VHH binders against q07589. Designs and how they scored, part 26

Target 1, 356 residues: q07589
Amino acid sequence: MSRILVIGAGGVGVITALSLWLKKESDVSLVVRSDYDRVLKHGYTIESCDYGRLEGWRPHHIYSSVEDAASAADNQGYNYIVVTTKNIIDGPVNSRVSNIIRPVLEKNKELHGPQLTTHILLVQNGIDIEKEIWAEFPREQYRYTVLSGIQLIGSTKIGSGHISQVGQDHLSCGAFDPQDAAAIQAANDFVRMYSNEGQNFVEFDPRVRYSRWKKLLYNAAINTSTALVGLDVPRCLEFGVNKKSTEIEVFHPAMREIIAIAASEGIIIEEEFITMFTEITRKKVFKPSMCVDCEKGQLMELEVILGNPIRIAKRNGVATPTLSILYNLLVLVQAKLKERKGLLKFDEKTATLVDE
Short names: E, the ipSAE of ESMFold2; O, the ipSAE of OpenDDE; V2, 0.75 times the mean of E and O plus 0.25 times the DockQ between their complexes.

## First folded at step 21 (VHH; framework vhh_8fcz_2)

Design m2 (at its last look DockQ between E and O 0.05; V2 from the best seeds 0.00; counts 0 for: pae E 3.7 > 2, grease 25.1 > 24.2, placed apart)
Fold by ESMFold2, look of step 21:
Structure m2 (fold): chain B 356 residues (1-356), chain A 121 residues (1-121)
Amino acid sequence: as target 1 above (356 residues)
Amino acid sequence: QVQLVESGGGLVQPGGSLRLSCAASGFTFSRYYMNWVRQPPGKGLEWVSGISSSGGSTYYADSVEGRFTIIRDNDKKMVYLQMTSLKTEDTAVYYCAREYTWGDSYYFDYEGQGTQVTVSS
């Protein structure tokens, strides 16, 4: 029976824990921060298009911190660590994925040494998100794999302990390193453990890098642009000069730059996706996730969606004029959000940042 | 496991009508948007039409709006494209495609062999 720790109790994380719990093949633990006392006492209220209405639901275990989950008296370690938090590498240092997962990796190593391979599943957006893990945990000292989860789910926390899922639970899971047989097996095992026939859709992704670069066409061009201006996609397109400038001067050039960066990394993305992503979103009136994050005053996954591609482009000599403008403007939006949250302070008397 | 099987193509004269069908299996059909895309001879894929998971919203490329109608039957797991006033420019292999878009989640795939539509005199 696999022991699975889900980190992050937003809409994605709670439904992830629920799906694993329903399959009855896993021992499911969930880290719940601000809602811990409410969920401990009353459980979750879940309204799910896939799984129905549940009241008073809890996974097998809940913890108020990753440290508590790792230190639990009956802890035998975890086979899987599933990270569903937003990856805000420019945010607080304790929110970096390596720092989040470290207590579990250290405890697994203490309990099992080399006999347990820890499978780290990153259910997070962006590119190069696995690199931090590889840099912080040398494979000579730690036994682990890094898996990619692309969660295509419409699930939101709508109140303390209250989850609303209106978009189907759909997970694509694969290995970041396609030559790592242990990672490939662990991804396939997770697909099996997460699959609830007739209720969700779960698939193995044999080409993780391709999938993430392809998703980045939408995320780096459209998701970012809507976040910058606070508009849904149809409004962005209709409000453009002659109803064309947004797609011709912003969306398409940004997507072409992503394709060029991916190509410099050996990943070929078909150019017809530029037009297809624009056309299938043209008439759908809803705000993409980064736009919603800004609207809610939450930090954006800016570095993994735009920062990392631009860094690859600079290293490989690929020009990114459109992505760079979007990035630099969104850095200002992110700083504004950080200031509102108290993570950044500006001294108006000196017109400088306060570093203390 | 996911299968999309297109049918109903054929040879028609300009101004004619044709109805394409797509039979779906291997996924929870009623939870996905469905689309038709086409590949004209010697060209890349272009999007034609889409329909929401419930069927309550339909979407069309400008080039086919008013001439094509997309329909779905969730009980039979079928999507259809009713084509009228066909033009030679509509000649293509037509594929149905599965779509899911929510927040930053964007999924679009097609797996079938397609069905050939040829509009000529």
Scores: ipSAE 0.397, ipTM 0.760, lowest interface PAE 3.7, mean pLDDT 90
Fold by OpenDDE, look of step 21:
Structure m2 (fold): chain B 356 residues (1-356), chain A 121 residues (1-121)
Amino acid sequence: as target 1 above (356 residues)
Amino acid sequence: QVQLVESGGGLVQPGGSLRLSCAASGFTFSRYYMNWVRQPPGKGLEWVSGISSSGGSTYYADSVEGRFTIIRDNDKKMVYLQMTSLKTEDTAVYYCAREYTWGDSYYFDYEGQGTQVTVSS
């Protein structure tokens, strides 16, 4: 039986853990930081469109930190680490994914040496998110694979130990390295262990890079622009000049730039997705996740959604005038959020950042 | 075709009560979270209340917590909002909304014309 550690106990993480638990093919551990005491005492209350209502639910193991999960007396190592937290590379150092997973990778190495391959599943947005892990953990010293998870789900923490899932869980899972046989197998195994027929939708993704670029059409264009202006998508469209400028001058150009960057890597994304992503939300009043994060005073996944694509573009000689403006303005918005959180200090007397 | 038809609005004095109704058709009602949203004069749309598909969980905006009650009848495909202790700031067009998900977020799909609630002395 595979031992799976889920890191991130938000709406996505808890439902992920629940899905694995319900399948009964995995030993499921969940790291619960802020709500640990309550969850330990009372378990989770979950209202799920996939699984119904659950009261007092717990996975097989609950830990207050990744360190605790790694050092637990009954720890036999973990086969999978599922990361469901937001990927915010420019956030606190201890929040970087490489630092988050380090205690478990170190413990696995200590316990099992070369006999255990750790499969790290990143259920996160963006592109090139695997490169941080590859750079931080030399493969000659650590035996691991990195897997991609792209999840579409409506799930949120609505209170301490209380989760509401209003949208069906759709997960696509594949290997970041398409030539890594171990990773490919691990992804297929995860799909099996995660799938609850009739409740969630799970599939193997043979084109991880393609899938992530495709999703970035929406995230890099619509998620970012709405976050910048603090508006829902229909208002963005209707408030434009002649009700067209947002679509023609912001959304479409941004999406085309993503397509161009992908093309520079030999990945062809169909132009029809530009229209599709715009039309899907034209009459739907909602704010995308990045916009909501910003409004709630939470840091945005800015670097993995815009920063990395722009870096790739620069490297490959692709012009990104629209994405670049969005990025540089949102960098300032992100800085504002950081300042509020005490992550940046600005001296108004000298008009300079403190400790640069 | 998804249809949501709101009713029950009217003019009431502060401290009064109203019960709003929404009739749903054109989709599997029992599978969806249902919500009430409202648009005050000159303001944007704001969330008021939500109810889970089974009706087992209910949620409220801080501004209406303790005063409003949302309920649903899956057999009749109805959702209701019982409003008590109404305030002038509750004046708005109220819409029934089906909850949807896309990407990492969820949104409200309201197709109805709404029902006007006016609280005035």
Scores: ipSAE 0.028, ipTM 0.411, lowest interface PAE 3.7, mean pLDDT 91
ESMFold2 (binder alone), look of step 21: mean pLDDT 86; pTM 0.867

Design m3 (at its last look DockQ between E and O 0.01; V2 from the best seeds 0.00; counts 0 for: pae O 12.0 > 2, placed apart)
Fold by OpenDDE, look of step 21:
Structure m3 (fold): chain B 356 residues (1-356), chain A 121 residues (1-121)
Amino acid sequence: as target 1 above (356 residues)
Amino acid sequence: QVQLVESGGGLVQPGGSLRLSCAASGFTFSRYYMNWVRQPPGKGLEWVSAISSSGGSTYYADSVEGRFTIIRDNDKKMVYLQMTSLKTEDTAVYYCAREYYWGDSWTFDYEGQGTQVTVSS
């Protein structure tokens, strides 16, 4: 039986853990940080469109930290680490994904050496997110694979130990390295262990890079721009000049730039997705996740959604005038959020950033 | 404007009882988990109790379990904390807090001015 550690106990993480648990093919552990005591004592109340209502639910194990999870591994390491937290590279150092998973990777190495391969599933937005892990953990010393998870789900933590899922879970899982046979197998195995027929939708993704570029059409254009202005998508569209400027001058150009960057890598994203991603949200009054994060004073996934694509563009000689201005303005917004959180210090007397 | 106003604090002897009240306004009260938190002198904020939106589920810190009871009235937009068997360690400023979640953690986006509870002989 595979031992799976889920990191991140938001709406996505809890439902992920629940899905694995219900399938009964995995030993499921969940890291619960701030609400650990309450969850430990009372479990979760879950209202799920996929699985119904559950009261007092717990996975097989809960831990207050990744370190605790690692310590509790005893003689059995974790086969999978599922990361559902937001990927914020420019956040606190301890919040980087590589640092988050390090205790478990170290423990696995200690316990089993080369006999255990750890499969790291990143259920996160953006592109080139695997590179951080590859850079931080030499493959000569650590045995691991990195898997991609692209999840569409309507799930939110609405209270202490209370999860509401109103949108069906759709997960696409594949290998970041398409030539890594172990990763491919691990992804297929995860799909099996995650699939609850009739409840959730999960599939193997043979084109992870393509899928991530495709999703970036929406995230890089709509998620970022709405975050910048603090509006829902329908208002963004309707408030534009002649009700067209937002679509024609912001969304479409941004999406086309993403398509161009992907093309520079030999990945062809169909142009029809430009219209599709605009139309699916045209009449739906909601704020995308990045916008909500910004409004709540939470750091945005800025680097993985805009920073990395722009870096690729620069490297490959692709012009990104729209994405670049969005990025540079949002960098300032992100800095503002950091300052409020005490992550940046600005000296108003000298009008300079305090170097620590 | 979201407002939370605590009341009911005071001076009480060890073993005594107090009932705290919190009046909420400016938001859909019945959609939010409500919490009591406290700040003892010279210490950080400590979570005390939570109650679900409907009132069907209640949660308590180990330090107050069995002694405190949280209740809410959604019609009146009130949350209460009945405290019994009070100890000197319960001395603190008590706050009513609206709970909100994002990411993998919970926080309080609004809290009142607090009410002082002092347990002393």
Scores: ipSAE 0.000, ipTM 0.233, lowest interface PAE 12.0, mean pLDDT 91
Fold by ESMFold2, look of step 21:
Structure m3 (fold): chain B 356 residues (1-356), chain A 121 residues (1-121)
Amino acid sequence: as target 1 above (356 residues)
Amino acid sequence: QVQLVESGGGLVQPGGSLRLSCAASGFTFSRYYMNWVRQPPGKGLEWVSAISSSGGSTYYADSVEGRFTIIRDNDKKMVYLQMTSLKTEDTAVYYCAREYYWGDSWTFDYEGQGTQVTVSS
């Protein structure tokens, strides 16, 4: 049986662990930080449109930290590390994915050396999210693959140890490197282990780079704009000058810039998606995830959604006037969030940041 | 595997009517918004209409509002597009599309062969 460690116990992570657990083809461990004591004592309460109501549910193992999960591994280690945390690369150093997963990679190496390939599944937004892993873990020292997970699910933690899932569990899983046969096989194996016939939808994604760039049309243009102003999409569209300026001057230009950046990387995204993403959201009163994060005082996935595309654009000589304005204003919003959380301190006497 | 099977297209005169059908399988139909999209000859895809999971909310592109009606039957796992007052500009292959969360935002896919609607004298 594959041994799977799920890191992150928000709505996505808990349902990921539940789906794996229900399939009965894997040994499922979950890292539960803030809710650990509650879940240890009472288990999870889960209200799921797919899986029904569960009371007192736990996966096979729970741990309060990744370090504890790694220490508790028997002589087998973990076959998969599934990362469902938000990827905040401009956040605290201990929130970096490479630092989060390092204890498990070190334990697997200690136990098995090159004999165990660790499959790292990143269930996170953005592009270039795999690059940190490749840079931090040289292949002469570690044996691993990096997989992409696009989780399309409406699942939220609504209280301590309490998960509400209202949108069907949908996972698309593939290899970041389409020439990595081991990664492709690991992605297909994960699809099998995650699939619960009649209850969820799970698919192999043969074109991970295309899928992630296409998703960026929405994320880099709409998700970011709504976060900046704190409005749902219909309000952003209706409040614009002549009810048109937001789509004409913000959404569409930002999406065209993403298409141009993707093209400079050899990824062709059809221009028709600009209109399609705008129209499918025009009348639906819904705040995207970055807007919600900002309103909850939580740090945004700003760098992986907007910073990384802009860095690619600069490298490749692609102009990004709309994205650059959005990014630079959101950097200020992110700094405001960091200040509220105590991660930045401003000295009002000197009008400068304080270095800790 | 998700399957969306469109039918009901045909050749009609301007001003005529058609009803398109979409049979859905391979997913929990009642949990998803459903959409119609179309591809006119030599052009890219255009969004046409959407209907909420319960059927309580409907949405239409400006070019079809007042002429087209989207309907769903969750028990039969069917989506329909009732088209009236058809114009030559409505000539296209029509696709049914499923809409779902994409990283806690909305997105959709389409995968049927579509059904051809031709409006011509």
Scores: ipSAE 0.217, ipTM 0.661, lowest interface PAE 5.4, mean pLDDT 89
ESMFold2 (binder alone), look of step 21: mean pLDDT 84; pTM 0.849

Design m4 (at its last look DockQ between E and O 0.04; V2 from the best seeds 0.00; counts 0 for: pae E 9.6 > 2, grease 26.7 > 24.2, placed apart)
Fold by ESMFold2, look of step 21:
Structure m4 (fold): chain B 356 residues (1-356), chain A 121 residues (1-121)
Amino acid sequence: as target 1 above (356 residues)
Amino acid sequence: QVQLVESGGGLVQPGGSLRLSCAASGFTFSRYYMNWVRQPPGKGLEWVSGISSSGGYTYYADSVEGRFTIIRDNDKKMVYLQMTSLKTEDTAVYYCAREYTWGDSWTFDYEGQGTQVTVSS
């Protein structure tokens, strides 16, 4: 009976909780935040291409905060913490994963000491997302594993307590540390607990680093570029000089830089994926998630998608002229978003940033 | 467990035609975009063609546009690649692949042994 806390009640988080709940092999808790009162009173309405239409649905437990979930946990604590929130490490302190999960890790440690290993599943974009966890929670003081979740679901919150899923629930789950037998076992156990026969697809990912670097070809080159200019992919391609400059001078060079960075870390990504990611999106008129976030005035996952690979490149001596330009311009876009949200203040009298 | 089984390859002369098939199982086929990729002798994988979940949109690499047609049958869970005007450069092992194209999470799955296409006199 694994006790699972799902953190984040967007489209991904709610469907994650639903899939675990349907399997009936785990005790499922969900942190809801702003929708808490409505979900408590009425439950969720879910329209799912995989799971059908549900009305009035709740997981076994809901909480308005991680702190409440931790304090309300029975004397057993949580076996899994599943983080489905966007990872905005340059954003508000409360949005950093280490701060989000700390109440649960401290509670588990208080209740069980070294006897309970906490399995932290990061269902988030980007590279090096596990490093913050390792840095903030030394393994000599905490018992945990860090797992990678690559979710390919098309699921959106379309209203308070209302979820629409139009893309299949597909989760790839693996261990960030391929030498950590406990993590590998925990990932396989999660695959089992998440699997709902003919309704979803969930698989063990034996090569988490490879999988995340491969996805970064798309995210660091295409997702970022669309966010910078506010255009869908076909428009980015068609509006380029001679209808070619975007892919030849922006997408492909950025992807080649990612391949080089991955190689400097011992991860070989096939160069054929450069063409594949470009061509599979060429005719698909939709905006990638980072572009959508920017248009909605929401902060972007800029550091985990672009900042972190560039930091690795600097450490390893890999040149990143294309990625660096994209990053530095998007840092300005992120600052504009922060200013509009009141997270950053500019003093126009002195023409300087105001510290907080 | 995703399974993709390719068939229909063979030896043809330049200018000839072939139809490749891919039988899919282990997933909800009608919800996924499908692709063909190929591996020419001594080279890595090259993307060839893709088709939307409904079949309403098709996509082609420049090297095959106008010559290849990708088709799907959601009832039979099949993807086909109709190849015409074949060139020696089309010689490769062909694989079909499942695609995710929504949101910011992308990947290809290809698990089959592929099917060999050889174009020569």
Scores: ipSAE 0.010, ipTM 0.330, lowest interface PAE 9.6, mean pLDDT 87
Fold by OpenDDE, look of step 21:
Parts: C-alpha cells; sequence; structure tokens
Structure m4 (fold): chain B 356 residues (1-356), chain A 121 residues (1-121)
C-alpha cells in the first residue's frame, strides 16, 4: 500500500486527502498547520458536491508540520508527497516548495536510501515549477520523481476544520519529464489511487507541458488582469472601451503571447482556445482565484504564472509586451501585499527599502 | 439544459416578509450549491445567500444576515429564500443561481428571468 503525504490543508488539500482515503488504496497522511488542534479533537466537517456531507472525518494520520510527519516514530517513509499549497517562490523562504518537502525527502533518504523513490506531485499552477525541485535536490543523491497535477475544483476552507466543495474535482496527472518511465508509471498509479468513479474525475496527462501552457492562456491573461483591477471577468469585459478593449487589447494579446512562447518550445497551442477562454467567462460573474487572493491580502502565484513564462520568452527571443506590463504592475501589487504582511519594510524618511 | 425559474416576488411594506422560490431542472440538483443574487435598480449584481448541496451549510451577505433564510428541497429540486424585516434597500430583481466550477474558482450561473421584489411604504 502506498503511503501518501498531502501537504496543504486548504479546500484542495483536504478534498485531495479525502479522495485518496475513500478509494482505500493508500495510507493517507495530512499536514494540518493552523487547525491541527481542532482537527485532532473533532476531525473535519466536509460538505462536498462529490462525496456529500462528512462529520468528524480524519485521514489515517494527521500532523502539525511536515517535520512532524517526517519524524513520526512509526514512519516508514512516504511514496508520494502531494503538494497542494500555492506556489509563491517570492514569498517567505520557508514557503518555497523545496523547503516544504525537504524534511520528508531527507527522512526517506535516511530510512530507505536508494530503495525508495519518492514521487512529488505538484498540484499547482504555472510553468517550470519542477525546476526548483530539480535544482535543490541532486538526482544522484536523492531518488525522486516530479509529477504534474492540474486541478479544476471549487473547494475552500470556510472555518477551522470546515471544508466546502462546490465544484466537482477534475484532476489531470502526468510526468514533468516525459521520458521518465518511473514518473509516468507513478502518475498512472496515482490516477488509479485517486479515482472514485461517479464522484471525481481524474485522468493521466501525457502532455504535461502542453497542458500547462494551455492553462496559462487563462491564468496569465484573465487571472492576472482581474487581480490587478479587482473586478470580475464580466465587468472587465463590459467596462472596456466600447465593451471590446479588454478583450482585444488585454486578454487576446496576452493569450497570443503565451501561444508564441509555447511555440518557441515547439508546443503548438490551438488559437481556438483564445476564443474559448473568453467566451466561457463572458456571462459568468466571478472573480478568479488570483483576484480573490489579492483582495484577501494573500500573496499571488505571480512568478509561476507570469514570471517564468516571461523568462522563457526572453531566453527564446519572444516579445511579450502585454504580459510584461501585467507582470511589472503586479510585482508592485505583490510588494504592497508583502509590506502589509511585514515581509517588506519601507523607510519613508529615506524613501528606500530597508535592507535586511 | 439548465433551467432556473424564480417566483414569489412582489410589493411589500418595510418590515414585511416575502418567500421566494426557485425551481431547478436540467442538472443533478443535489450536487450543486445554490445561491440567491439580486440586482438593485441602477446597481450591479450582488450576492445575497448560498446553501450547500445537502443544505448543511448556509451563507449570507452581511446586509441580510439575521433577516433572510435560505433552504432547499433536493427531492423537489427547489431552493427558497425566506425574507423578513424587509428594507427599502432590499428592492431588487432576485435571481436563483447555481455555482459552477472553473479552474480553481467558481462562478454563479443564473438563467432565470428573476423575480421582482419591491419594498416601499
Amino acid sequence: as target 1 above (356 residues)
Amino acid sequence: QVQLVESGGGLVQPGGSLRLSCAASGFTFSRYYMNWVRQPPGKGLEWVSGISSSGGYTYYADSVEGRFTIIRDNDKKMVYLQMTSLKTEDTAVYYCAREYTWGDSWTFDYEGQGTQVTVSS
């Protein structure tokens, strides 16, 4: 039986753990930071459109930290680490994915040496997110694979130990390295262990890079612009000049730039998706996740959604005038959020950032 | 085809009560969160209340908390909004809305014509 550690106990993480638990093919551990005491005592209350109402639910194991999960007396190591936290590389150092997973990777190495391959599933937005892990953990010293998870789900923590899932879980899982046979197998195994027929939707993704570029059409154009202006998508469209400027001058150019960057890598994204992503949101009043994060004073996944694509563009000689202006403005918004959270200090007397 | 049909609106005096109804069809009703939204005259759409798929959780805007009650009947595929202590600022067209997932977020999908609620002395 596979031992799976889920890191991130938000709406996505808890439902992920629940899905694995319900399938009964995995030993499921969940890291619960802020709500640990409550969950330990009372379990979770979950209202799920996929699985109904659950009271007092717990996975097989709960831990207050990744370190505790790694140091557990009966810990035999973990086959999978599922990371469901937001990828914010420019956030606190301890929030970097490589630092988050380090205690478990070190423990696995200590316990099992080369006999255990750890499969790290990143259920996160953006592109090139695997490179951080590859850079921080040399493959000659650590045995691991990195898997991609692209998830569409409406799930949120609505209180301490309370989860509300309003939208069906759709997960696409594949290997970041398409030539890594172990990773490919691990992804297929995860799909099996995660699938609850009739409740959630999960599939193997044979084109991870393609899928991530495709999703970036929406995230890089619509999530970012709505976050910048603090508006829902329909208002963004209707408030434009002649009700067209947002679509023609912001959304479409941004999406085309993403397509161009992907093309520079030999990945062809169909232009039909430009129209599709615009039309599916035209009459739906909602704020995308990045916009909601910003309004709640939470840091955005800015670097993995815009920063990395722009870096690739620069390297490959692709012009990104629209994405670049969005990025540079949102960098300032992100800095504002950091300042409010005490992550940046600005001296108003000298009008300079305080060096720490 | 998703269908939502609102009813129960009308003219009431301040302090009065109304009960709105929404009949849903064309989808698995019991799997979706349902909501009420409203559009006041000359203003944009605003969220009023939501209820979880099983009815175990209810949510309210601050402006209506303590005055409105949302309930649902999954067998009948109905959602209701009991409004009490109505105020003039509650005047709006009320719509029933299904929550719809897109990406890592969700939207409100409303297809009905809405029901007019007018609170006036």
Scores: ipSAE 0.017, ipTM 0.357, lowest interface PAE 7.2, mean pLDDT 91
ESMFold2 (binder alone), look of step 21: mean pLDDT 84; pTM 0.852

## First folded at step 22 (VHH; framework vhh_8fcz_2)

Design n1 (at its last look DockQ between E and O 0.04; V2 from the best seeds 0.00; counts 0 for: pae O 6.0 > 2, placed apart)
Fold by OpenDDE, look of step 22:
Structure n1 (fold): chain B 356 residues (1-356), chain A 121 residues (1-121)
Amino acid sequence: as target 1 above (356 residues)
Amino acid sequence: QVQLVESGGGLVQPGGSLRLSCAASGFTFSRYWMNWVRQPPGKGLEWVSGISSSGGSTYYADSVEGRFTIIRDNDKKMVYLQMTSLKTEDTAVYYCAREYTWGDSYYFDHEGQGTQVTVSS
């Protein structure tokens, strides 16, 4: 039986753990940070459109930290690590994905050496998010694969130990390296272990990079813009000059730049998605995730959503005038958030950033 | 039935203080994030402050940061907003709102009748 560690106990993480648990093909562990005591004592209350109402639910194991989970691995280690936390590269060092998963990888290596391959599934936004792991963990020293998870789900933590899922779970899983046979197999195995027929939707995606680029049309254009101005999508559209400038001068150009970057590496994203992503949100009064994060003083997934695409563009000679402006302005917004959190210190006497 | 009842509003001079209260009923209060939002005259709803279900985390709009404090009492099913150093631009109807998040978006699915706060010299 595969041992799976889920890291991130938000709406997505808990439902992920639940899905695996319900399938009964995996030993499921969940890292619960803020709600550990409550969940330990009372379990989760889950209201799920996929699985109904559950009271007092727990996976097979709960841990307060990844380190504790690693320590508890005993002789079997973990076969899968599923990461559902936000990917904030420019956040605290301890919050980086590579640092988060390190205790488990080290433990697996200690226990089994080359005999155990750890499959790391990143259920996160952005592109090139796997590169951090590849850079930090040399393959000659560590045995692992990196899997890509793209999840569409309406699930949120509405209270301590309380999850509400109002949107059906759609998970696509594939190998970040399309030539990695082990990763491909691991992704297919995960799909099997995750699938609850008639309840959730999960599929193997042989072109996960295409899917990530496609999702970036929305995230890199609409999510970022709304975050910058602090408005919901309909207001962004209506407040534009002649009610058109936001769409024509910001959203569409940004999305086209994403399409161009993808094209530069041989991935063709259909232009129809530009219209689709604009129209799907035109009449929905809501604030996207990055906007919500910014408003609540939380760091945004800025680097993985804008930084990495722009870096790819530069490498490949693709012009990104719209994305670049969005990025450089949001870098300042992110810095403001960091300053509030004490992650950056600015000396007003010298007008310089204090070096840590 | 979900009910939220705001109170504590009134007329105050610039620099003054007010404490708003919201009484919640009809739902498991301790399971929901609660927020204060306001609607200035002729403007749309503006988020002011939020508090986690346990009360362990608090959030504020930039415009009120350092001046307003949100607190909740789960035993009494109350949420409060202590407002200090009030400004004329703080004039609005203030609503207590239950937070609902869906996917990559959030909104407020329930709010009270509101309480009028007027800051004027």
Scores: ipSAE 0.019, ipTM 0.327, lowest interface PAE 6.0, mean pLDDT 92
Fold by ESMFold2, look of step 22:
Structure n1 (fold): chain B 356 residues (1-356), chain A 121 residues (1-121)
Amino acid sequence: as target 1 above (356 residues)
Amino acid sequence: QVQLVESGGGLVQPGGSLRLSCAASGFTFSRYWMNWVRQPPGKGLEWVSGISSSGGSTYYADSVEGRFTIIRDNDKKMVYLQMTSLKTEDTAVYYCAREYTWGDSYYFDHEGQGTQVTVSS
């Protein structure tokens, strides 16, 4: 039986744990932070379009920290770590993915050595998100693989221990390294363990890099623009000059730059998607996730969505005038959010930033 | 696993009508938005029409608005495109495509062979 640790107890993480638990092929642990005491005492209330209504539900194990989960794994360890938290690499150091997963990998090294390979599934947005893990955990010292999860799900926490899922769970899972046979097998095994026939849709993704670059057309151009101005997509389009300037001068040029960056990395994205992503969002009155995060005063996944592509562009000599302006303005928005959260301090007497 | 099978294309005169069908299998059809896209000769794909998962909302490209109607039947797992007042510029291979959009996540693909619509005199 596979032992699976799900990290992050938002709408995505709880439904991930539930799907695995319902399949009855894995031993499911979930790290629950702020809701731990409520969930320990009463369990989750879940209203799911896929799985129905559940009351008092818990996975096989819950923990208040990854450290506790790693300690409690006894001598068996975890076969999978599923990371469903937002990847905010410019945020607090304890929110870095490498620091989040470190207790499990260090425990494995102490107790299991080369006997256990742990598969790290990153259910997070962005590009190059696996590089931090490869840099921090040399494969000579740690036995792991890194998997990509693109999850399309409408699931949110609507109260303490209360999850509402109104959009079907759709997961695409694949290996970041297409030459890693163990990672490919682990991704296929996870697809099997996560699949609940007739209730969700789960598939193996043989082209992880293509899929993530394609998703970035929307994320780097539209998601970011809505966050910058605090508007849903239809308002961004309707408020433009002659109801056209936003798509012509912002969305399309930004997407074209992403396509050029992807091409410089050997990934060809069809230009038809530029207009398709614009058209499928034109009439949908809701705020994308980055806009919602900013509205809630939460840090944005800015570096993995815009920063990383721009760094690739600079390395490869690709011009990004539109993306660079969006990025640098959003860096200011992110700094404002950090200031409100006490992560930055500006000294108005000296007009300088303090790191105290 | 996933299958989208288009049918109903053919040769028609300008001003004529056709009804395209798409039979879906291998996924929970009623939970996806569905779209029609087309590929005119020598051109890339262009979006034609979309319909929400329940069928309550429909959307059309400007070039077809007022002439085409998208319809779905979730019990039969079918989506249709009723085309009227056809023009030579409507000549294309037509594909149906799944769409799933929640928050910032968009999934859009087509896997069928398409169905040829030819409008000529």
Scores: ipSAE 0.283, ipTM 0.697, lowest interface PAE 4.7, mean pLDDT 89
ESMFold2 (binder alone), look of step 22: mean pLDDT 85; pTM 0.852

